# VHH binders against Protein DOG1-like 4 (DOGL4), part 161

Target 1, 232 residues: Protein DOG1-like 4 (DOGL4), of Arabidopsis thaliana (Mouse-ear cress) (q84jc2)
Amino acid sequence: MSKMRNLVEEKFLEFYESWVIQLELYLHQLLIAHNNNTMSETELRHLISKLTTHHKAYYTAKWAAIREDVLAFFGSVWLNPLENACSWLTGWKPSMVFRMVDRLRKSRVVLVEAQVKKLEELRVKTKFDEQKIEREMERYQVAMADRKMVELARLGCHVGGESVMVVEAAVRGLSMGLEKMVKAADCVRLKTLKGILDILTPPQCVEFLAAAATFQVQLRRWGNRRHYVTHS
Below, E stands for the ipSAE of ESMFold2; O stands for the ipSAE of OpenDDE; V2 stands for 0.75 times the mean of E and O plus 0.25 times the DockQ between their complexes.

## First folded at step 16 (VHH)

Design kf41 (from kf1 with T105G; framework vhh_7z1x_3)
Fold by ESMFold2-Fast, scan of step 16:
Structure kf41 (fold): chain B 232 residues (1-232), chain A 122 residues (1-122)
Amino acid sequence: as target 1 above (232 residues)
Amino acid sequence: QVQLVETGGGLVQPGGSLRLSCTASGFTFSSYVMSWVRQAPGKGLEWLSGISGSGGHTEYADSVKGRFTISRDNAKNTLYLQMNSLQPDDTAVYFCAKWDEYTGGTYEFDHWGQGTQVTVSS
């Protein structure tokens, strides 16, 4: 009936539940900061730093976990089905984060021409890096069919300890390749996030982070209450 | 209909203590992160503390850390803020706040109480 979760899944589920709750607590702080024109630049930068540190903590925990079992991140048990359906290589799709940036253009906050140019350059570069990873993943899948699968199919004609060892080695190789691709995708995510925050002023950073956290928390809430997502 | 009602404010001397309460109705209280926010005379809104739905996670602004304690009683639909070692700078209107919706770039709490006045002076 109920499948037992592996140890990595149980540990990361506990971490992720706590991490998301803390994100929502930070979201409350971002909402107040966004509606407070009396906060100093130092106070705003401190809040932005708390969010940056929080996201770094996520990737620190994730990279430790994928070193143990990268496959746990494909169809993650700590994500609801809607969150899993929206995943690209175990996380948010980097180019989609610019939807939050687009909202800044339609808000009461005004982006200067130099910022708009830098954001568009970053968007183009992010999309390019994203497509490069997608091509690498496709190339990896083709290589699996051509090299490893043909060899495994041939070896499958014979049974015994040697066959088991070869299969185990192939699985380890696959896992290492997936870990490399996931880390490459995460590096694009982190570079995109840092790039956006470097271009924006502190008040704009607060608005951007509030939008991003809002989207993440609402997606989780909508997925946990399935009827609202479809009807809306 | 969502309602939040704050009580417990008043006049207190420096170094004194007060306990604020926020009674919630019209929603599943235990499912929401709740916050305490204040507004001092001539200043903007200041976030003070937040608590997860279960009460298992709490967060505090540096200005009140070690002096204020947030808690909740989900059976009574009530949020609390225990305020110790009160200072004149703590004089403000205190609000409880709830957020669960985002619509088109508002980026603010969707429900606030009316507030309760705390005055710290002789």
Scores: ipSAE 0.730, ipTM 0.890, lowest interface PAE 1.0, mean pLDDT 84

Design kf43 (from kf1 with T105E; framework vhh_7z1x_3; at its last look DockQ between E and O 0.80; V2 from the best seeds 0.00; counts 0 for: pae E 2.03 > 2)
Fold by OpenDDE, look of step 17:
Structure kf43 (fold): chain B 232 residues (1-232), chain A 122 residues (1-122)
Amino acid sequence: as target 1 above (232 residues)
Amino acid sequence: QVQLVETGGGLVQPGGSLRLSCTASGFTFSSYVMSWVRQAPGKGLEWLSGISGSGGHTEYADSVKGRFTISRDNAKNTLYLQMNSLQPDDTAVYFCAKWDEYTGETYEFDHWGQGTQVTVSS
């Protein structure tokens, strides 16, 4: 059974589809830039800036949407099952990007010792921040499962009027908490991304961003193919 | 088998115009972002323009913005590049390209044609 889409879901779906398409266009530029040793540092930095701006736009849109309906982002209908399976608190897991960097190091990217050290420090910090958020999420889940909340939900299902208002208020409170957590996670993502880009040289940034974009685009393509095959 | 065949190149005077075509086969053309790239003698590959599968999104390099226009006809599996106000610096081999998904090797642009030569000279 497919989940019925609400207005927030529909709008964000449209946004996301457009956003991913634009990402793929940027990916083409990144790939050519990576293979072009003649590009100036200024040109590379400009390209990097385009990508970072694009990512910032995503979170701007996301945060606007979650204000309306944060629950829509838990089990996002605009993502395929594979994308959802790879999601951590409504997005990519921050620590995952370090594995990506490690992969690049094993292939083409040569990092100096100073960069390696800084990356390791960032990795540790990122991991700590992830764990902190996870602990908060656990606390939140416990709170949600609280007997009082369950009772409120039950009341909302059976009685209209004042009871509905109480339940709605409770749900709003819970949603606000979730929104805060999602934003916290997104902040960790953004900080991690910025941290990595600050450590890497412009050419290395291009490689990293290309890898990241490839991962996102491929994940969507692979997931869509699988989904259509199983549901056609 | 994926094939891309570029045509429309030639000799043109400065200020002239050319329209390049790229005929695609072997894949669902409308499902892929396509790009034009070029390689001038002694220089590396330069990305020029890209267009989404539906044609609703386009991007241009600063070097060609305002002069070149990318378009596509999905019914004909053809990508186009209208080039106006051509300059000697535009002399290059032009390729249409699609991104090949990562298969465990390298992230590469693939063109399956030989490209088309554009020469801008007085």
Scores: ipSAE 0.844, ipTM 0.942, lowest interface PAE 0.5, mean pLDDT 89
Fold by ESMFold2-Fast, scan of step 16:
Structure kf43 (fold): chain B 232 residues (1-232), chain A 122 residues (1-122)
Amino acid sequence: as target 1 above (232 residues)
Amino acid sequence: QVQLVETGGGLVQPGGSLRLSCTASGFTFSSYVMSWVRQAPGKGLEWLSGISGSGGHTEYADSVKGRFTISRDNAKNTLYLQMNSLQPDDTAVYFCAKWDEYTGETYEFDHWGQGTQVTVSS
């Protein structure tokens, strides 16, 4: 599986590097759109559509890759150590985007009371869905630490043949469980993103997407600076 | 100290061509996405085109797609904009810009050139 794991990692690394470069190109467009009140609603909606399509392309590629090797996404080689440290179940923690929404309240963009109420309802729902996944992950970790699994692992390390095959089957079962949890987390991410964009006006969507892209690009830039200093 | 200097602007007749240059210093030019932005008289800033650090990715605004070409020479720390089939509506001050980090106040480019004037008239 190491050869297939290496292929999945190499292919997704190539995809992700390209995807982040394109995100930064969209960030440049968002920076101008955010600071320009002369853009039409049609122009703003077109830019927002580019970003939503770009994020959907990420999840399409990710789900294809995790089907082949979900473990590649835990401590990913295409992410620097800072990006990995900030990850929750292979991506951004859904509730964190409401920190970016809170920034909208402090900017030039004004949220009306109806939007504030809908965003709070979405925040509560997102937190509930997030906690449900955290409970599933806890159950998974407890099952992994079960004494019988430890005994099975010892048996697999000590003898060959049938014992090795039983351990491999158990590991495959655990990988399928992780894939299900990662997809569940990604569904919460996509529902949260869509929910926010559905509540916000086009200018507010542009500022929100600029905030999100800024965080992602800046985090990668800071982490890469540290990586090249250590030259490892 | 980051410096961006645009050159190559001037007066040109409709249908003509110009090539703008932006010379960069004070940072690792090849590591940054660069953009061309313009401001026409009495109008807001308009993003025109962007290019990745390697030059492998480019993006264009619909208003200039097919007429303008962005490129870069990383050995010379220079960004280019080849402008063909120029129209009176292309009359503007043209800036090159890069983004480094969030300023803490608003989402905006943190580094701009001084601009170069392009005038398209008969």
Scores: ipSAE 0.772, ipTM 0.922, lowest interface PAE 0.9, mean pLDDT 86
Fold by ESMFold2, look of step 17:
Structure kf43 (fold): chain B 232 residues (1-232), chain A 122 residues (1-122)
Amino acid sequence: as target 1 above (232 residues)
Amino acid sequence: QVQLVETGGGLVQPGGSLRLSCTASGFTFSSYVMSWVRQAPGKGLEWLSGISGSGGHTEYADSVKGRFTISRDNAKNTLYLQMNSLQPDDTAVYFCAKWDEYTGETYEFDHWGQGTQVTVSS
């Protein structure tokens, strides 16, 4: 178990470093695209597709890794402390992305009434999905408390091999439950992202993706700068 | 006191080659993704290529893929762009750029060089 966690952490650390570097390369393209009124819609849609594919690749790799060790994603070694502090079920709370939409509306983009209405409907749906996940987590924690009571009672009846097997089964059950919850949260994140990109025009999508990538890259850079100075 | 200075531009005939350099100072060069960007007369900015801090990851715009090569020498704090098979539509001012922080109001590169002119003509 311990060996598996170390292996998963090492592999995903390497993946994540490369993934963030590539995200920053795409950010540079977004920074130029939002300032360039002569880019065609075809060119913008191509760039948006690259970003969408890159985000899907992150979740594809993550879902493979959480099948091996979901607990590695709670307090990930590949994230700095600032990044880890912002996690809700191993990632950004899905509805928080609307803060970026709101900031863009105040400063960079003008949305038509139909877009505003669709975005508010999506925000409500996203929040509803978040609440369903939170309720499921609460029910899972109650079920685990009942299971733990049963496991403790069984310690008095068995010593050695059978008790170890029961504990190992309980640990596997915990991991399966957490994996389900993390995947559910990630699905809401992806559906919300795709929903926003469907509502926005291509230039607006570029602005949104630039803001999102900026936040991720800046959070990592700022957090690493503080960590490096503090611990070096 | 971040400074980026592009050099190596000039006049070249179609099919020719040039190597652009960008010397950097005032920041830890090896920690940053760097990009080359160009602006043709009367046109908007065009992103051309980017390279990771270590040099291990590169990306190219479709318009220059196969003809241009980005590289860096972190010991010399210098970014390069090797440009081959140049054509008249490559005529532009070429800039190197870096990004450091989010300002909230504008998503811009932090610093640009002054640019170097590349002119491809008979």
Scores: ipSAE 0.528, ipTM 0.823, lowest interface PAE 2.0, mean pLDDT 80
ESMFold2 (binder alone), look of step 17: mean pLDDT 81; pTM 0.816

Design kf44 (from kf1 with T105Y; framework vhh_7z1x_3)
Fold by ESMFold2-Fast, scan of step 16:
Structure kf44 (fold): chain B 232 residues (1-232), chain A 122 residues (1-122)
Amino acid sequence: as target 1 above (232 residues)
Amino acid sequence: QVQLVETGGGLVQPGGSLRLSCTASGFTFSSYVMSWVRQAPGKGLEWLSGISGSGGHTEYADSVKGRFTISRDNAKNTLYLQMNSLQPDDTAVYFCAKWDEYTGYTYEFDHWGQGTQVTVSS
């Protein structure tokens, strides 16, 4: 939505649009695999690997982009307002994906008791990791409100030369702190995804990935239609 | 409302070629990812290839990569599958498929065509 997008925003917008199109291509494959009980375990694992690689490619691109401009990921221009409203620390909230897992309990490929126990243990661990990051974010926000940072920001408005460099260094330090927190949140996302896939059988993994991709693509389409209508 | 009509199937010798077409109506064709899917006798559905709305992105199943080419003509609302170096195991009914964003809880394709039979025999 920003008229004055910087180069990082423009490049990531192009990347993200391509990434989502590729996700939808994989979704078509997942839907066919989900409705085909004759696929071998090797074929299912290959498809699951494609999705895992695709999600890792997103984080590789994201982490490269946040090294240049982490603030681009807060209120992202490549996300519609509905997608932005659903964001937690620049992405999906890890514990919320267990709603997709809950659906598997009622699917044609039902979970066994041992899997249910492991998934509940993973859910508790994920929630604990989320709380740690939320505490770090609170500490960061308190540090940003610190009197020294406020004074450095004021100096940026009134002076040049050495003082401008000091303000730039302080702002870069704040950005590095945000980058570290976003990466920490993304690590929880990747650990949660890996944990779920490690617990599930290949057919259950296909169903889970199909559910997750379906929700992501639907949320984007619903938000884009509403956005287009309001701005057309 | 939404209709998909596949044509171009037939009998062909091993090593031969066929071009399948799928004519779409009832939706904004250029806004949707489209796929080719097949079902061989006694087997389940197999995804073969997909193409983005603009045609800028394509994907192929390993079984057909290098032999089949997917393309689209958005002005004519038509999807194509060029099939080269056909093998006996390519014998199947070929379907054009679109995913409906309202499918939600079913996780299934809702808008399949009638299919077109391809038979590869010596």
Scores: ipSAE 0.690, ipTM 0.878, lowest interface PAE 1.4, mean pLDDT 85

Design kf45 (from kf1 with T105A; framework vhh_7z1x_3)
Fold by ESMFold2-Fast, scan of step 16:
Structure kf45 (fold): chain B 232 residues (1-232), chain A 122 residues (1-122)
Amino acid sequence: as target 1 above (232 residues)
Amino acid sequence: QVQLVETGGGLVQPGGSLRLSCTASGFTFSSYVMSWVRQAPGKGLEWLSGISGSGGHTEYADSVKGRFTISRDNAKNTLYLQMNSLQPDDTAVYFCAKWDEYTGATYEFDHWGQGTQVTVSS
């Protein structure tokens, strides 16, 4: 429903704006932690846990919202055009996060051989899971163009009540298919994030999370500034 | 260019209060998250509190929760830290700090004030 769609968009916009502000507050903590070698591992793990909990809260809210209107997440109104241009199935592309991991290989906090091996294994698995989802999306797009859906749409337009119900059921089925694919993509994102954090030491986790949060906040701030005009 | 100036530090007895101010210039103050950070003698930097551009969101380190209050006056381009129930281990130089998108590659704050000294002793 159009009214339901607008409500979902309004509620998630409010949530997302608050969520990003909190991410930037955590980024400030990560910047201090990254540049302070005197913090205990317990203190670093506590900060990492705050970020992990924050990201899980995002997916909890997202999954509740997509149950109501998954299409709100394709070309989202709470994202600026630059953020939307960088999106892959309603979020970050899992394999791209390894570019941040590659930066860690060349940082002051050097990765040991065992970590390099585990990260490469995780990269391969992530790419495999990502390709599987891409194949499912291709099948979805083909199904959307399927002659059967065109015939159902034609029936709904001219026959009335019974045909309208059949078309509505088919559209609901398509929305459920998109919801499952988005959740599958989000599961790959969460598994990739958890996998990286499990392999890295606490100081390396702080650097990785600082890099990820920095990129996310920079992309949003840069995109937002480009669209605002200040005359006074 | 960006300038941050802290004032309000001084000597105070345990259990006392101080209000720190940070006056900002050279940027759109209301558009930026601002933080208070301190450095005790012989210790590293410790993040204390942060506040969103609008003032609607605040966050505190566990060491200062319930004792310190961060606030801002965007019309005056000023950030505040109200410090109550001060303890000897609150003795430090206190800085206001700003981060923006151009420092991303370095993972550090781009602008710091000069700091204001707070000493808690009898």
Scores: ipSAE 0.728, ipTM 0.898, lowest interface PAE 1.1, mean pLDDT 85

Design kf46 (from kf1 with T105V; framework vhh_7z1x_3)
Fold by ESMFold2-Fast, scan of step 16:
Structure kf46 (fold): chain B 232 residues (1-232), chain A 122 residues (1-122)
Amino acid sequence: as target 1 above (232 residues)
Amino acid sequence: QVQLVETGGGLVQPGGSLRLSCTASGFTFSSYVMSWVRQAPGKGLEWLSGISGSGGHTEYADSVKGRFTISRDNAKNTLYLQMNSLQPDDTAVYFCAKWDEYTGVTYEFDHWGQGTQVTVSS
């Protein structure tokens, strides 16, 4: 019963490889925009919109895929081992992005007091939503360890139409529970990203997005090199 | 050891065409997204176009879309920019650029060529 790779995994692998290549093309644009003080606000907003649309496209594709096979996103074949090790509920941990925001305080584009207060309020709210999801995951894990589920797993060792249907219903229920939690986590990610971009000025948004894209692309390169390095 | 060398610039009349080349060495060229960037006299850097390692993905700035075409020959470690319908405001130094990693100080390209001068004048 080992599953090597299914159609959902192959389709999303192709999508993700394309998506990351496009992210790196946008990163090149962000690097130039960050180092150009002469770009208009409309030009900066257009670039920020491209990145926002790109991230939304990822979640649109992801949610379609998890509807078919949510387990493909736990230990994903399109992610290297390092990317998988850094995942929290199939993606980045929402509170992590505030570490990238902290770099803006040390950059050439200075945050004003009103922005600092709004970002701190968003940080607290993000951490609260994150903890709420972690409590739901704990409930899910406890339910999985419940004696009824252990007994249901034993039934799966016996062939029969009735027990097969019960096992299939339980597996569907488990998948639906995981899908709900993954979508809840993704909603916190999107809300946090939108919140940060709404608080920041266009030049600050460009620096933040450059930092985020740099982290994603570098993590992928480090993980890929480590996996293919033979001597060093 | 990474080197990028741009050639193909020169003086051209409005409406003319030029093909720029960037020869790369010291890295696995086919594994990197490459970009063309320009700097006009007294202005900041402007990103023009980018291409994926395989050449399957390309992007263009609105200012050059439909006039410029980016391409690459991975067997020759060479990046190209075909420039058509050149205008006086295309006058700039054109750079080939590669990004590998964060420099630890600012978010910028870590490898640039020396640039090639393009002058569009009657």
Scores: ipSAE 0.754, ipTM 0.909, lowest interface PAE 1.0, mean pLDDT 86

Design kf47 (from kf1 with T105I; framework vhh_7z1x_3)
Fold by ESMFold2-Fast, scan of step 16:
Structure kf47 (fold): chain B 232 residues (1-232), chain A 122 residues (1-122)
Amino acid sequence: as target 1 above (232 residues)
Amino acid sequence: QVQLVETGGGLVQPGGSLRLSCTASGFTFSSYVMSWVRQAPGKGLEWLSGISGSGGHTEYADSVKGRFTISRDNAKNTLYLQMNSLQPDDTAVYFCAKWDEYTGITYEFDHWGQGTQVTVSS
């Protein structure tokens, strides 16, 4: 409901619903392109560019929103419970996209040895960057359990100007830390996506993007169907 | 259960106009993105246009931008394609298509109509 949402949540919900609809429109184009061997390289690159621009638009909007309220992205109101359950630091887990890449090895468009080696190198680098962020998240959570933070949480149960000021400063600090971690995770996502697209041929890029878009749209449909059954 | 039926095709002269219709049944039409796709003789499938469930978002292939307009009437479960300034290169079988589910092997539309023939010639 609108009474249960802040302005950032309302604005991003409107943005995200529109963004997903546009993704599905692009998915329809990818489905035809994937099954059409008569498209030129220029036409395929143009379609790939539309998808990369669309994903960049998402991160531009997200980073503006998390600057205002990063906590809105933890348990997001614009995502159904299944989408939220599949989230890693407010988005897709970078290493998981290599499972989609593995499917290309069974497609009509076969990966050459040089591509396989570059993809494996990228996979290892991505997993390393991912684990680095997970260690930063662990350090953040340990800091949250620090004596001082426990004391601040206790003080938040008491009314008074000084207690309110201390709690507000602590929450602001926590939000800044989360914003940096979310942006770091998003940078790994963008680097991984760019890396994969740089290694793949245009037809392989179309198949990969079709797989990624299919997963996002299908996950949303599955979660919405379950939510409807549960709450209808 | 899902049925898509295209109508409105025919023979037209270059520069002419046609309006195609696609009548849908067996699913909640307003919940699905719908597309128009064509196949010219001896060529592969070409995506032309798509429209969101509400009709609020539309996309067009560069080859038809400014000439074709996609629309829908959710109360009538009908998708439309208004085609203006038709060219001989627009000669093709026109299909409406719906995507709902990944097939597990290939990435493709799960439901197609039978198609309606459009011929642009003198």
Scores: ipSAE 0.758, ipTM 0.912, lowest interface PAE 0.9, mean pLDDT 86

Design kf48 (from kf1 with T105R; framework vhh_7z1x_3)
Fold by ESMFold2-Fast, scan of step 16:
Structure kf48 (fold): chain B 232 residues (1-232), chain A 122 residues (1-122)
Amino acid sequence: as target 1 above (232 residues)
Amino acid sequence: QVQLVETGGGLVQPGGSLRLSCTASGFTFSSYVMSWVRQAPGKGLEWLSGISGSGGHTEYADSVKGRFTISRDNAKNTLYLQMNSLQPDDTAVYFCAKWDEYTGRTYEFDHWGQGTQVTVSS
């Protein structure tokens, strides 16, 4: 809780609220595109590009913000409690998007065997990358517990400003490690999204992006209704 | 239950103007993004414009950008589309549409009005 954290949180809250509103405006466009078989491939690719650019803008803003205060992204004030409960390393869990891909198999836009094979290969790779990050986070937490114990033992022998300086250095080190881990997770997210979009046809990309945006907006609206009812 | 009623359509000459209205009931109007969508004879649905619940964010399809203006009056539960410089290609049935957070499975709008006919002809 500091002036710098409050400033980062305030700026990102303003950014995120605007970003989610724009996502829902794009969702409305995706819903029409999904149900319109007269749109050209060029028109569909243009819409897909808008969504891709929008998601890249999110990570550009996020990475700037975590450079200043990564802890703001653990229990974020711009997310409702339901959104926070569903977070994995400050965002969506990469393997979860394949549940949305599985719904495409039951849709009017049928996946061909070659696409199914490539998506399964991508799913397996994504799960391995995800598990690797989870193991790295566990090692980080164990190392931080050991470091904290060492620092606390030292603080038992020191007084005043020297103890404060040691704690501040330790906290800064923790933040840098978390920033690296969050960026690693975000790289897996971006690679997974790009991989899926590269495998799918433009109409299938539209349906996938509609499914992803739908889930994100639904989760936010469900959580906000519960929060505002209890807050009111 | 959710009700959307469009009015304001009619016959206009090329270059003319119309203002469409959509009166909403059965939900908290100010909490939802609203869209205008049209369907020309023998063609699919075309998304035209959308507006955030507060009215602070708007978007337009390239085909209508600079000619159409979306707005809302949350006190009156009414959505508007001001259409200027109308062209024969704008001839269509115009619908207001709402997406509901409970209806995500089909990836389509579940709440539509009846539509209002706009005919642009000499």
Scores: ipSAE 0.771, ipTM 0.918, lowest interface PAE 0.8, mean pLDDT 86

Design kf49 (from kf1 with T105K; framework vhh_7z1x_3)
Fold by ESMFold2-Fast, scan of step 16:
Structure kf49 (fold): chain B 232 residues (1-232), chain A 122 residues (1-122)
Amino acid sequence: as target 1 above (232 residues)
Amino acid sequence: QVQLVETGGGLVQPGGSLRLSCTASGFTFSSYVMSWVRQAPGKGLEWLSGISGSGGHTEYADSVKGRFTISRDNAKNTLYLQMNSLQPDDTAVYFCAKWDEYTGKTYEFDHWGQGTQVTVSS
């Protein structure tokens, strides 16, 4: 990377690399827990809590970073091209996790009718929340193309320091709008994750979290190898 | 072809120590998180410890934390488990295990060694 790389990008890259290594360590624990019929409910809940805390730590770090530079999260340097291609508003698309939940219907631990109903209700709500955010983003992009672009074009006369300050104010306004939208998307992600874990039994939670972690680790490793081969 | 070979098991008295080794081949050892897993007679698999590719991150099960130490020597393609203060319920077959992003699945490790037997008995 360039020597001009943003400090937010450098700090979050270091954080994210550490975070995904820890996720893979938790994945190994989940794989064994899934195949261990002697684990108590307390032991399973402890493992689930480690994963929940780990995901919360990611959003704590992310929200601190986006307060400084939300644009760093659009086309992130700590994500490979494959990970970036799979992103929806700087992260995973909340409704995609229900595909992982669908696997539980065929698993060793059978979902009961009450759970299926609650999961369907959560799926519908998650889709509604996603669509609301997508509409807000569309309105944001339209407003950006009209009002802010006209303002920036007017300032493109290279008249010096005062023009720079006005441009900075306009860019800051655009960044605040994106920050709000990213946080809204992250809130949907966290509510969806919590909702699923609240509906599922501890063995089902382990299976679900294993599926989610497997997908994240696979996607990163596949993308890193393809990128290395292409650029080596 | 991925191969994992565990050695170092044996009979030891309670309170004793053993050092297990796992020699890896057929993959870039330093790029993978590695785990130690055990299976006691009549019990399921128990995850004990894991280590990042660089060795910079380690994690332990509560049952072994403070007694066992995981380490690796990437130049020798070898994973280690130093076991101290051994107890009778540490009696198990000990395996090293690897998860692979190409052949690994959601619910299982894809590469295991043959295991090494540890027996803790007076």
Scores: ipSAE 0.716, ipTM 0.896, lowest interface PAE 1.3, mean pLDDT 85

